# Ledger of designs, part 2: miniprotein binders against Hydroxyethylthiazole kinase (thiM)

Target 1, 273 residues: Hydroxyethylthiazole kinase (thiM), of Natranaerobius thermophilus (b2a1a8)
Amino acid sequence: MSTFNSNFKLGTYLTQVRQENPLVHAITNYVTMNDCANITLAAGASPAMCESRDEVSDFVPLAKALYINIGTINQEHKDSIYLAAEKASELEIPIVLDPVGAVAIKSRLDLVKDLLTNYNVSCIKGNNAEIKCLAGRKGHGKGMDSLDLGEDIQMVNSELSEKYNTMVLATGKTDLITKGNITVKVSNGTPLLGRITGSGCMLGILISAFIGASDNDWEAGIAATVSMGVVGEMAEESISSSTDLGSFRVKIFDHMAALTSKELQERGNVSEL

## First folded at step 1 (miniprotein)

Design h4a
Fold by ESMFold2-Fast, scan of step 2:
Structure h4a (fold): chain B 273 residues (1-273), chain A 96 residues (1-96)
Amino acid sequence: as target 1 above (273 residues)
Amino acid sequence: SPEVDKLIDEAKQLADKAKELKEGDPELKFLARLAKWLIRAAELLKEGNPEVDELIYSAELLAELAKELKKGDPKVQELIKKAEELAKRAEELKKS
């Protein structure tokens, strides 16, 4: 039996991506750039990897969403990010921000906080450690701060969502998406997504595509997150062994392109907390 | 097909009535989207394109959402019923 979620019309958001074919402007890392472009195409959107400092301000107005991933940042990249974020905020083009490496590298944390403070970010997508770090919590092992705080990720998500007026997606074994005081748990996915490079980056640009096609950022972001998880499950079902990681990666793209609105609606495993 | 052409015409009429109700109301944007998807579904049906299945299913889901959001508005509910009728008629024409 499939999992049917009657509370969210998730399938309609996939249809909207395909009917609207949103142009997604991505300033992203060099490790996963190609996979990000291909998952965007597979979903039915159009990717553009314009990163030149001299070109980004002219390019942003053509796009329906801006995806910012700081995974391979340098000064030229940083300049482009600020210029693009400023233009996107001016034109009310949604920004999706992926704070890669913010836990380990203070200059990245400072950049992310600066972007969130100065620009209109529609969605922050990070893992639990990155999200807790943005909220000023320690994501480390057993220590006094961790024991004293006793905070779960739902509370941290809500705090950041309210502080920055943004949707917060914390990825983990299950994904938690928060807008204000409303949190949704997405239970789709497979551990195999953690065994290929770029699945998190692919999720970030996919969220950008869904949000860019929709006037409902909240449900579009949920639909994108569910879509990635469902496609991961379908790809796992399509391989003979858990060591077929190359085939698994290929099947991610095949299943994203083939995914139907009905399959997304029926396989979605989503609950409001 | 005269039946498909009639479906296209009625879907366009639905789009016009949806615009007439409340221009700029975010909650009513889904009615305009629903009408647009039904027009596209009818066009795909005329072409014999299997992508029509996606649009019919999505139109049905969106109509269900619209009912829940605007259940107190009789004019909106009547347009939603018309959209459901058009989606069902497209499904039936697809089977023929």
Scores: ipSAE 0.293, ipTM 0.717, lowest interface PAE 4.1, mean pLDDT 85
ESMFold2 (binder alone), alone request of step 1: mean pLDDT 59; pTM 0.427

Design h4b
Fold by ESMFold2-Fast, scan of step 2:
Structure h4b (fold): chain B 273 residues (1-273), chain A 96 residues (1-96)
Amino acid sequence: as target 1 above (273 residues)
Amino acid sequence: SPELEKAKQILDEAEKLLKEAEKGDPELLKAARILWKALRLIFEALKGNPELQEALEIVLEASYLLEEAKKGDPKVEEAKKILEEAKRLIDEAKSK
């Protein structure tokens, strides 16, 4: 189903971000921190990168959403993540969790599973490998040990969504967003997003901004995902060569800031599976 | 790719540990730990070769099986088959 004929009013959620100007508290990685702050500002929200273990619990109550990205984790970061997640869950502030590197690093996988088990996470956003990783251990068993069955990301998303009572976004060639047994496919985007650092992390904080501005987490999360994909397409259209990666990166911020509700609604390519 | 060559060496080492387990001295946790090192190397190689995602997922499945397995467990045999498949996918990627 086309977004033109769907019940998803994507443009409304972009308008809400700019109207509400939500404060997004981010505990994120040092590689992508600057890009995460800038994409948040470009969308019309306000980023805050408060990481100190002594300050995060006092800061969380000021925020409309908490973004957790474990890409450059150390012990202080881990302490801050637990303190912030606990406070956000207590206050019902939505948490968006990005399990960067959980596939390659067991301690990160353990941290992510611990966060999902103990706190109210509104959205898990990861690439297909990271999302399958989270579900692979849970799908282990007779009849569930088939590698062919483990490749169906829609089923994996549904399993995780129901287990943790959360929205699951698996990014790939197309992005799949699941809540319970309902899955939406987002076909916006460009391979060029994979050729710059931080596009996945920028999507994570953008989801946080949209969710923070809305009472409808599901549709807001979809709108954020479509926005990043549409902006990527516009940025690609604005460069002369696929090797103009620096210009491509700059155009992402320009197009996010200039994106209109009408453009988002018209360019969005969303179907319910 | 030096990362892929090293990952294959580690997968071979894990397979040797699993074969030793058949002879009465199971070091399944050691095999699992070695597989986590292989996963890191495959993940680094994946940044340039997205087609390696399947190999990464297969090695991850093997590491989970080994963490829960006991000697004589069917999971050990399943993990060995999965590691052979992962090595095959790495060899195919190297041919490209």
Scores: ipSAE 0.000, ipTM 0.323, lowest interface PAE 14.6, mean pLDDT 80
ESMFold2 (binder alone), alone request of step 1: mean pLDDT 67; pTM 0.586

Design h4c
Fold by ESMFold2-Fast, scan of step 2:
Structure h4c (fold): chain B 273 residues (1-273), chain A 96 residues (1-96)
Amino acid sequence: as target 1 above (273 residues)
Amino acid sequence: SPEVDKLIDEAKQLADKAKELKEGDPEVDELIYSAELLAELAKELKKGNPELKFLARLAKWLIRAAELLKEGDPKVQELIKKAEELAKRAEELKKS
């Protein structure tokens, strides 16, 4: 409990990011690449967007974490992802995997499953639909048997966590983070995060930065998730109207850079399920 | 290690800040909080490193100094001096 619902522990991980200034190697999508780099800098880490097939193997050893987001994938990106994942696994550099579009596109689902089977992935971060899809589940239908055990997201997280020996983060109205049989609920955030492009991708690279700065990937991943949620709340409080989405986006970066360990502890809303 | 170097530097900065604080300063709560985080960080990074054990002790002495500042106790300067001596000892152990 001291590691989850302790105000003290969450702030420690933000402090670690700023003390260590971890280099995060990101192979990500072109839509959100700039925001991912900037949120990483705002948190106190250093992003590197090295994606060339000829360069990734040489670059991975310099990094403290590897972030893989398959949102805009082509054959060269696939080659780079496999080369980077292999080198990171060899060197025990943590990998954070974001399975963007795995629900809609079978080739992406196959890629994600292949990566999870062949490499040591530290964290999978996806929305509820993506996480259920990875576990082989179908979406919920109203009027269907809601007691179907295979459709509970907490159970799905646990199954995937055990199967792939990884931490699983399912984002939704609340975020559920699972490692083995332990599940933590993060209730920070705002619906406005869903109204801008890239908040999920920013969370993925932020998790990578926190994990890269710590020897405790579980608690670091939780702290990163809480940090993104708290910053979202602070950004919402800083705008005059819920339609000020441009100002909201700008305030996310301002508040991430200004966020104190004390504020993170006081605002963190985390419970063990 | 770079981690130990940064923790020692942060501990020294907190000790210096404590010396400048007076009874009733709004920064006393921030000092307590920062020192408590330093203690937790040193504990988590322990992994058999004796320098980190000294940093954890330094953080405890800084917390106590801040508590005494809130109480107006003249013993605060004595604890700050002890914290500085401990920080110097931790730095010397890095080179052994």
Scores: ipSAE 0.000, ipTM 0.091, lowest interface PAE 26.1, mean pLDDT 78
ESMFold2 (binder alone), alone request of step 1: mean pLDDT 62; pTM 0.485

Design h4e
Fold by ESMFold2-Fast, scan of step 2:
Structure h4e (fold): chain B 273 residues (1-273), chain A 96 residues (1-96)
Amino acid sequence: as target 1 above (273 residues)
Amino acid sequence: SPEVKELAEKIKELADKIKQLEEGDPEIKFLARLIKWLARAIELLKEGNPEVDELAYSIELLAELIKELQKGDPSVEKLAKEIEKLAQEIERLKSE
């Protein structure tokens, strides 16, 4: 149990990413693949987008983390995910799972539950609806789950964290990250992140890079979440209009590459609940 | 089978090198971790029927990354040469 009076620890995790230059193996969606590779490079890590079922098992041992995003899946992609997850679990390589579309599509929800049950997943990152759906709440394609403030997402996070022995990140206006009974609130970010494609996927692979560079996945995951939020704020400050979404996207990469441990420490807005 | 025995013995040697590096200079910590994963992959060859071409490719990638890191530390240079020798041995077995 601890509170974060300063972001000194979080800043050191950014330094670790750049010192370690972790190889991040990503099996991700084709819509955001390029942005995921570029945010990884901007942070100081090395992305590898190996997805072939014939190659993933041989590639996993070279990686420091495995990022799985199910946003564009087919049967061959599912085969690669299972093979990679099995090898990563066997070798104790951290897995970060992004359950894109699990609320709307039952086969995706089944895949995510199967992965969480059979493999050692270090972190699951989703929006409130996706996280509630995984906990068995009413998340089957209903947008009202995102609007329902009567359900305590902190409680849902803790339930999933204990059930699957994983760290749970629920993204929203503020991000809640939970491990067991400990929940941290990250208040960095900007609504503009919701107006470009792929910011959530970029967060997922960024978490993978930070966790892959550290033996402390809890603090590393928090540091990655804060880093994404802080660069979003900096990118917004760098544009002339809220409609400059193309410039905003470009500035995310620029600010991620330029972000310092001191800036992360000074701008980070993190509290224990 | 003699090839598998030789690889198993090299795995033990590499594991000892990794342990020494992890207890030493922080600057080589990244290299030590990459080599640790290589040692684990090679250890699985003891089970038999390795896919030699896939392993050779993976070792070549690691050797290239290690050569980049050699520019900073003399101890890294020695370890990179050991990995390069292992890659050459595996290529030899592949060609036979």
Scores: ipSAE 0.000, ipTM 0.085, lowest interface PAE 24.4, mean pLDDT 75
ESMFold2 (binder alone), alone request of step 1: mean pLDDT 60; pTM 0.441

Design h4f
Fold by ESMFold2-Fast, scan of step 2:
Structure h4f (fold): chain B 273 residues (1-273), chain A 96 residues (1-96)
Amino acid sequence: as target 1 above (273 residues)
Amino acid sequence: SPELKEIKEALDKIEKALKELEKGDPELLKIARALWKILRALFELQKGNPELQEILEALLEISYALEELKKGDPSVEKIEKALQEIKEALDRLKSE
């Protein structure tokens, strides 16, 4: 869908999150669950970590978005993911999918492909290797060397986006978000985000919050991606040394909570490719 | 620390095993590069400046590569054993 509006106001989407206070239902990994909840609260949304297979179907209708992160998974967790995705798809509640570990673990790749094939996923967020794997560029049994063929991630994003009718965010030095044949580059961020646990998972749930508060999934997803990058930059500017990773982590939450629509609009570094 | 010495000894064993396999295989060069990253991180860790994330990422890369290679070369099983020793030593280091 070639309908990207290059004149959209990034700051408006942050305002919508705070005005709407969307309930984000998250089924996520136990390593980063606390940080995901806290970044959601800092942005102005409400997280709920309902994971029980007996409860998820009743919980999904209360939410404005469903965040699925497969980073830590057991059989009950898999059951809950399928039940929640089915109910969310039925009710047209947006699903954001984070395919953590899909490159390394076949059962996770199969789960992600099943979810993308059977349900309406609004956004897939992964790193370059995860996205390439989902697009069929990297097969099982090909070894580590095959994970880096130097392929154009923009083309891979477009193929995956068209195949599953979803937005695709490939995270890297710059983030590329694609819907159909339209790709946007987000140049905000800092390498320090890679030096703390869970920044990628925090981005995933943040996208869920922004999409949950808006009728424009495409622009909201971009605004969330920019917001994470901008607060990362602000957190870096606020620490005395690049080795102050604990302070850096704390400052991410502080800056997300304090971020204004004007700051987001002014600091956003976004270009259409 | 005893854990750091155990990790270094296991890494030395992996380096020797990789020399046997690296002779003409470009894919094994990826494993060698990951091993060099681990050695560099271990050197920094010994100085009291831990780069645990870099070690974990390199170990994970090696683990994935070894799972894929297990099917092709029996010599890879020596690397799998040494990798397991490193994982156990790293786990002890992190818990303490």
Scores: ipSAE 0.000, ipTM 0.087, lowest interface PAE 24.3, mean pLDDT 77
ESMFold2 (binder alone), alone request of step 1: mean pLDDT 65; pTM 0.553

Design h4g
Fold by ESMFold2-Fast, scan of step 2:
Structure h4g (fold): chain B 273 residues (1-273), chain A 96 residues (1-96)
Amino acid sequence: as target 1 above (273 residues)
Amino acid sequence: SPEIKFLARLIKWLARAIELLKEGDPEVKELAEKIKELADKIKQLEEGNPSVEKLAKEIEKLAQEIERLKKGDPEVDELAYSIELLAELIKELQKS
């Protein structure tokens, strides 16, 4: 916690985002796109929502990070994802992958596995069910959440991290971030984040912005996750009632823009497992 | 400039998103077409072109019209806000 935070200097990664103003190329869905753009701007980065099959390969070289969210995928979207991932891997531009819908739809699971196998993905961000599905856990069905008992998800994260040489973030009541055998638990956040549209997308693109501004993907990814959680807590503290979801959502953007390196460092609740 | 080309592509993407959000609405289709036309004009701009400020104002006006069409729909309100932000970014590029 305090020792871990001191060693990694979480606040300096927020400073780097604002100093570097990284251009984040996002291929995402229309339901969450605006929240993704706004949280990126609030953090101090610049969003780029280029998804055309004819343009993505030329666009990727301008970006510092590529965020891929496979929600509402169609054939053109799939083509654009492959072309962008190929170019990003060639140029060593970090890729953050969000496997939305991989649990229910086999073609999405296949796409995610194919991307992880063929390209250099820096981070996979998903909920516990999505992450376990990627690891091939059988007998999950509706009982998927019954397997989310701490140690189990940590093991799954580690297996995926080693298999694909990537950082794995499993979101839940607490967030677990794994790189190889090292797992970090982030205890910042609020249940209210689960009651608004786009919080998962906002976390994914925020991780992309932090990684894009830093030479240290691991620490930057942790700092982004903590930032989202801290901002959620601050937004909750700023509303009069838990039913003020509209105000809560607005306060997320306000607090992200106002968040200081000192606040991030002091409020971060991070421990190594 | 790379920044202008980036903004043109982002504006075209927003136009497509608006079409998908309100498929079949004639007013939304008209606004999406106007936004696409503005994106094409931005691509033709030369560095330091004073017409950047004019384009920013037109985009800002379109954002207000989109917000009017379905005020109270969170997705439409946010698209209008994003277009207003794009207009502001274009104005800032003119100054640098």
Scores: ipSAE 0.000, ipTM 0.114, lowest interface PAE 21.6, mean pLDDT 75
ESMFold2 (binder alone), alone request of step 1: mean pLDDT 59; pTM 0.442

Design h5a
Fold by ESMFold2-Fast, scan of step 2:
Parts: C-alpha cells; structure tokens; sequence
Structure h5a (fold): chain B 273 residues (1-273), chain A 102 residues (1-102)
C-alpha cells in the first residue's frame, strides 16, 4: 500500500506537469468535453479526445494517462472504453475513472464495476453518492443514508481502495482521497464550483494530467485535487458577485494557467485523517 | 508545456522561411530546435503527436495552403534526427497531414 509523505511538496507536481507536458487521452462526455480540453491545456498538459472504436487502441500507446468519463455513454463509447482500458492496462498507462451517473443508471454501475474488476485503475473520482453506490450502499434505505457521517465515506473509500488496489477520491464540501488505510482531506475549493457545469469532469482530467507526469500517483493525485480547489478560490476572489458564474468559469482557466508552484504550496490546505 | 509549444511554433516558422529563401542555415537551426523539443518532451512519440496536433490547429485557424508545405518541410528536417522512435513519430505526422487533404 502507498504511504502519504509528510514532507510532500505540492508545487513540485505542478512543475512536473509543465516540464513533461503529458499527453492525456480522454474518452469523456460531450457536455464538458471542451472545458476538459481547456483545463488540461491551462495546466500545461496536452489533451486528446480520441474516442473512435477504430482508433483508440492505436492512440493509447502515445498517452501518459487515460481519462474515462461515462457521462454521455453510447455503444461506440462503451466499445472504445473497453479497448482503451485493455490497452492501457497492458502498457501500464494509468487510468482515471469517473463514474458519472452510476447511481441512477444500473448499466453504468455495471460498466464501472466491470472496468474495476478487469483492469488496473489508478484512481476513481466520484461524488459521495457515486462512491457509496460502488461500495454497495445503493440498496440501503433512506434511514441508513440519513445517518451518513464524514467517517462513513472515509471507510467506504478505504474498502474500495483495498478491493481494487486504487486511489479513491470522494468529492464534496471537502474532498477525501484514500489509498489503502491512508486518507487525506483537501479543504480547498468554493461552493461556486458546484454552480457551473463540468468542474468535477475538469478535476478528473486534471488528476489524469498530474499522474501522467509523475511516478508518484498518490501525491500527484492529491496535488491535482488541491490545484483545482485553489484555482476555484482564486476565481471566486476575481469576481464581483457570487452570481457572476460566467466570469467565474472564465477565471478558472485564467488562474489555472497562471498558478505558480509557490502559490499552490502556500494556499494548499491538506490534512491527513 | 508553453516551452515545447513555443519551440514547435518557431520550428514551423523557420521551416517556412527556409522554403521561401532556400537558406541552408535556417534549416540547420530548425533541426537543432527539433532536437531541443525532443529533449523537453522526453518522448519522441509524444513530441511528434504534439506537433501533429499543433499542425492541425494551425491549418484550421489560418486556412493557409502554404502552411501545409511548411509542415512538410518540417517533417523532412525531422527525418535527419532518425531513430526507431522518431520514425514512428514522423509516420504519425504524415498520417495527420493526409487527413488534412481529405
């Protein structure tokens, strides 16, 4: 199991993204595809949205990371996802999996579970409901769900991390990242990120870029999560009103591109639980 | 990275000027910059793919038929660096250029 380094330097991982310029292969949803490409470019990485069944197997070997987001799944996407995941696993290219809609749609939950069982997924990123659903919490009644506390999601993260040998990120008011029995809490961010489309998808591809540039997936994944949160805070500071959501969205890209390693190190709010 | 992107842009500019002027020194400089870009990318296949993506974006942005010719000269310069990984990279750039014709 991986161990969190108490001497961890967040800024180093942003520097690695910009020095390595990792190619991130994304099979993602049509709603947020453009934002995912742009946040990747802003961070200093290179996005490629190759999704054709006939092309993905040839494309995967060129990439440093594979991002899979099932938000707008169809039969060709499903075929491409399996082909890409197989090739990535074969070549030990890290896979970041974003199980969008797995709570509401059984076929998506089945797809995600099948991917986790058959392929080596480096990171699963989902909201609390998606992560709990993957751990089998979907069958529980309303009374049980209403009793959920922060420590419950920490335990769920750990269960999934051990079962699939993967890093688990549960996004919420604070983000919890778990590898085995080690959980890190990221307290950066702003509620405004929940008021625009695609912030979660942008985080997923950003994690892909960071782990693609580093041999330390655990610390790189944490650094990506902190970077998104810090950039959200900076974007909020740059607008005049909480209703300036369009300006807020634009400032996400501006601040990601301008973010320095020093700013990331100083503003990062990370604690081990 | 911004650095690799700037180098790729400068290589294309030099290849274009070399074609226009026939100046051997400009092509030699382009070859040196290709080496630097490869070193910064760390992976010749990633370098070539990045160059192909950049070329597609520039063709779409400018609508310039002469840009295609400049990119072809860039590929010729890149061949001087030769090696198994670089040959694979060049083939991917050539494939991207063929798609521009269609």
Amino acid sequence: as target 1 above (273 residues)
Amino acid sequence: SPEIQELLEKIAELAYKAEKTGDPKLIELAEELIKKAEELSGDPEVFALRLAIWALKMAAKLGDPELKEAIEKLIEAAKELSGDPLEKAIKRIEKALERLKE
Scores: ipSAE 0.000, ipTM 0.094, lowest interface PAE 24.6, mean pLDDT 77
ESMFold2 (binder alone), alone request of step 1: mean pLDDT 56; pTM 0.387

Design h5b
Fold by ESMFold2-Fast, scan of step 2:
Structure h5b (fold): chain B 273 residues (1-273), chain A 102 residues (1-102)
Amino acid sequence: as target 1 above (273 residues)
Amino acid sequence: SPEIKELLRKIKELAKKARETGDPKLIELAEELIKKAEELSGDPEVEALQRAIWALLMAAFLGDPELKEAIEKLIEAAKELSGDPLEEAIYQIELALELLKE
């Protein structure tokens, strides 16, 4: 019932991904690497999983966006991330950062903060706990911030957005995306996305593809978030039981590939807060 | 990582507390699940964390009345999460550690 969609042409951004076929350079985790590549292809973009320390600096200039997911990381991988982020920032290639595990793992939080401080990150996507952790709270490694359910995630998003000059997406039962003092609520999606591995990682690379195809990072990022949610709903509608998780996963790729600009526009459930 | 191992150590301490006042069969089950989790995935640390929280839930609900209330609060908080299982497991572990602190 949101009137926001009357002022925002979601379908246009899906069309741009397919027209431009942006090359997305991804340095991501090994658990979901294949799904990240396939969701990118399904959307109409081209994934490249170049992670070699010796090659990333030469590869970044070929890409339209850089996706960084720290879910599975070693020292060689960390070196590649820094080299790629530096080159992307130098060339003004948009960076999408997914701070997987930053709440529990101090070295990941430090890496994320280093990246946000030293490089131009276009979008940071995390769950509510990760986003609250990144808002500069020092004691959150103990999980203290996770117990403060009264804290408004909209305010936390705005704080981070202003501090790092980045777009912030906090995923949860409802997704909130913020740029400065403007926050948008995305109400598309299904709890089934939480029952398969890597749906958050697929969202991150999908945001990278949309941003890479557009000059409007804000609207492109919203359109990517809505697209993942809509596709999740369509996949759920296509299975006979909530226990058909394998079929659900397969249908995510099928529906992303088949999704039309008209369907995205009609099914998008977006409101400005 | 050292941090993941420290979190797992604290979860084992919670299971030990359940053992002091709970059913010995549940403690054996919790220990078996942690061992299986360490072997079931290409990322044994992530799988161990996910299964350790489940073992803690089982021990608390069926063995230790004191931990039962803490785990009920953890479940309610977790119901609001969506997304990657790794992100959810880390959130649940951090929340359990804060409840232990109380």
Scores: ipSAE 0.000, ipTM 0.116, lowest interface PAE 23.7, mean pLDDT 74
ESMFold2 (binder alone), alone request of step 1: mean pLDDT 54; pTM 0.348

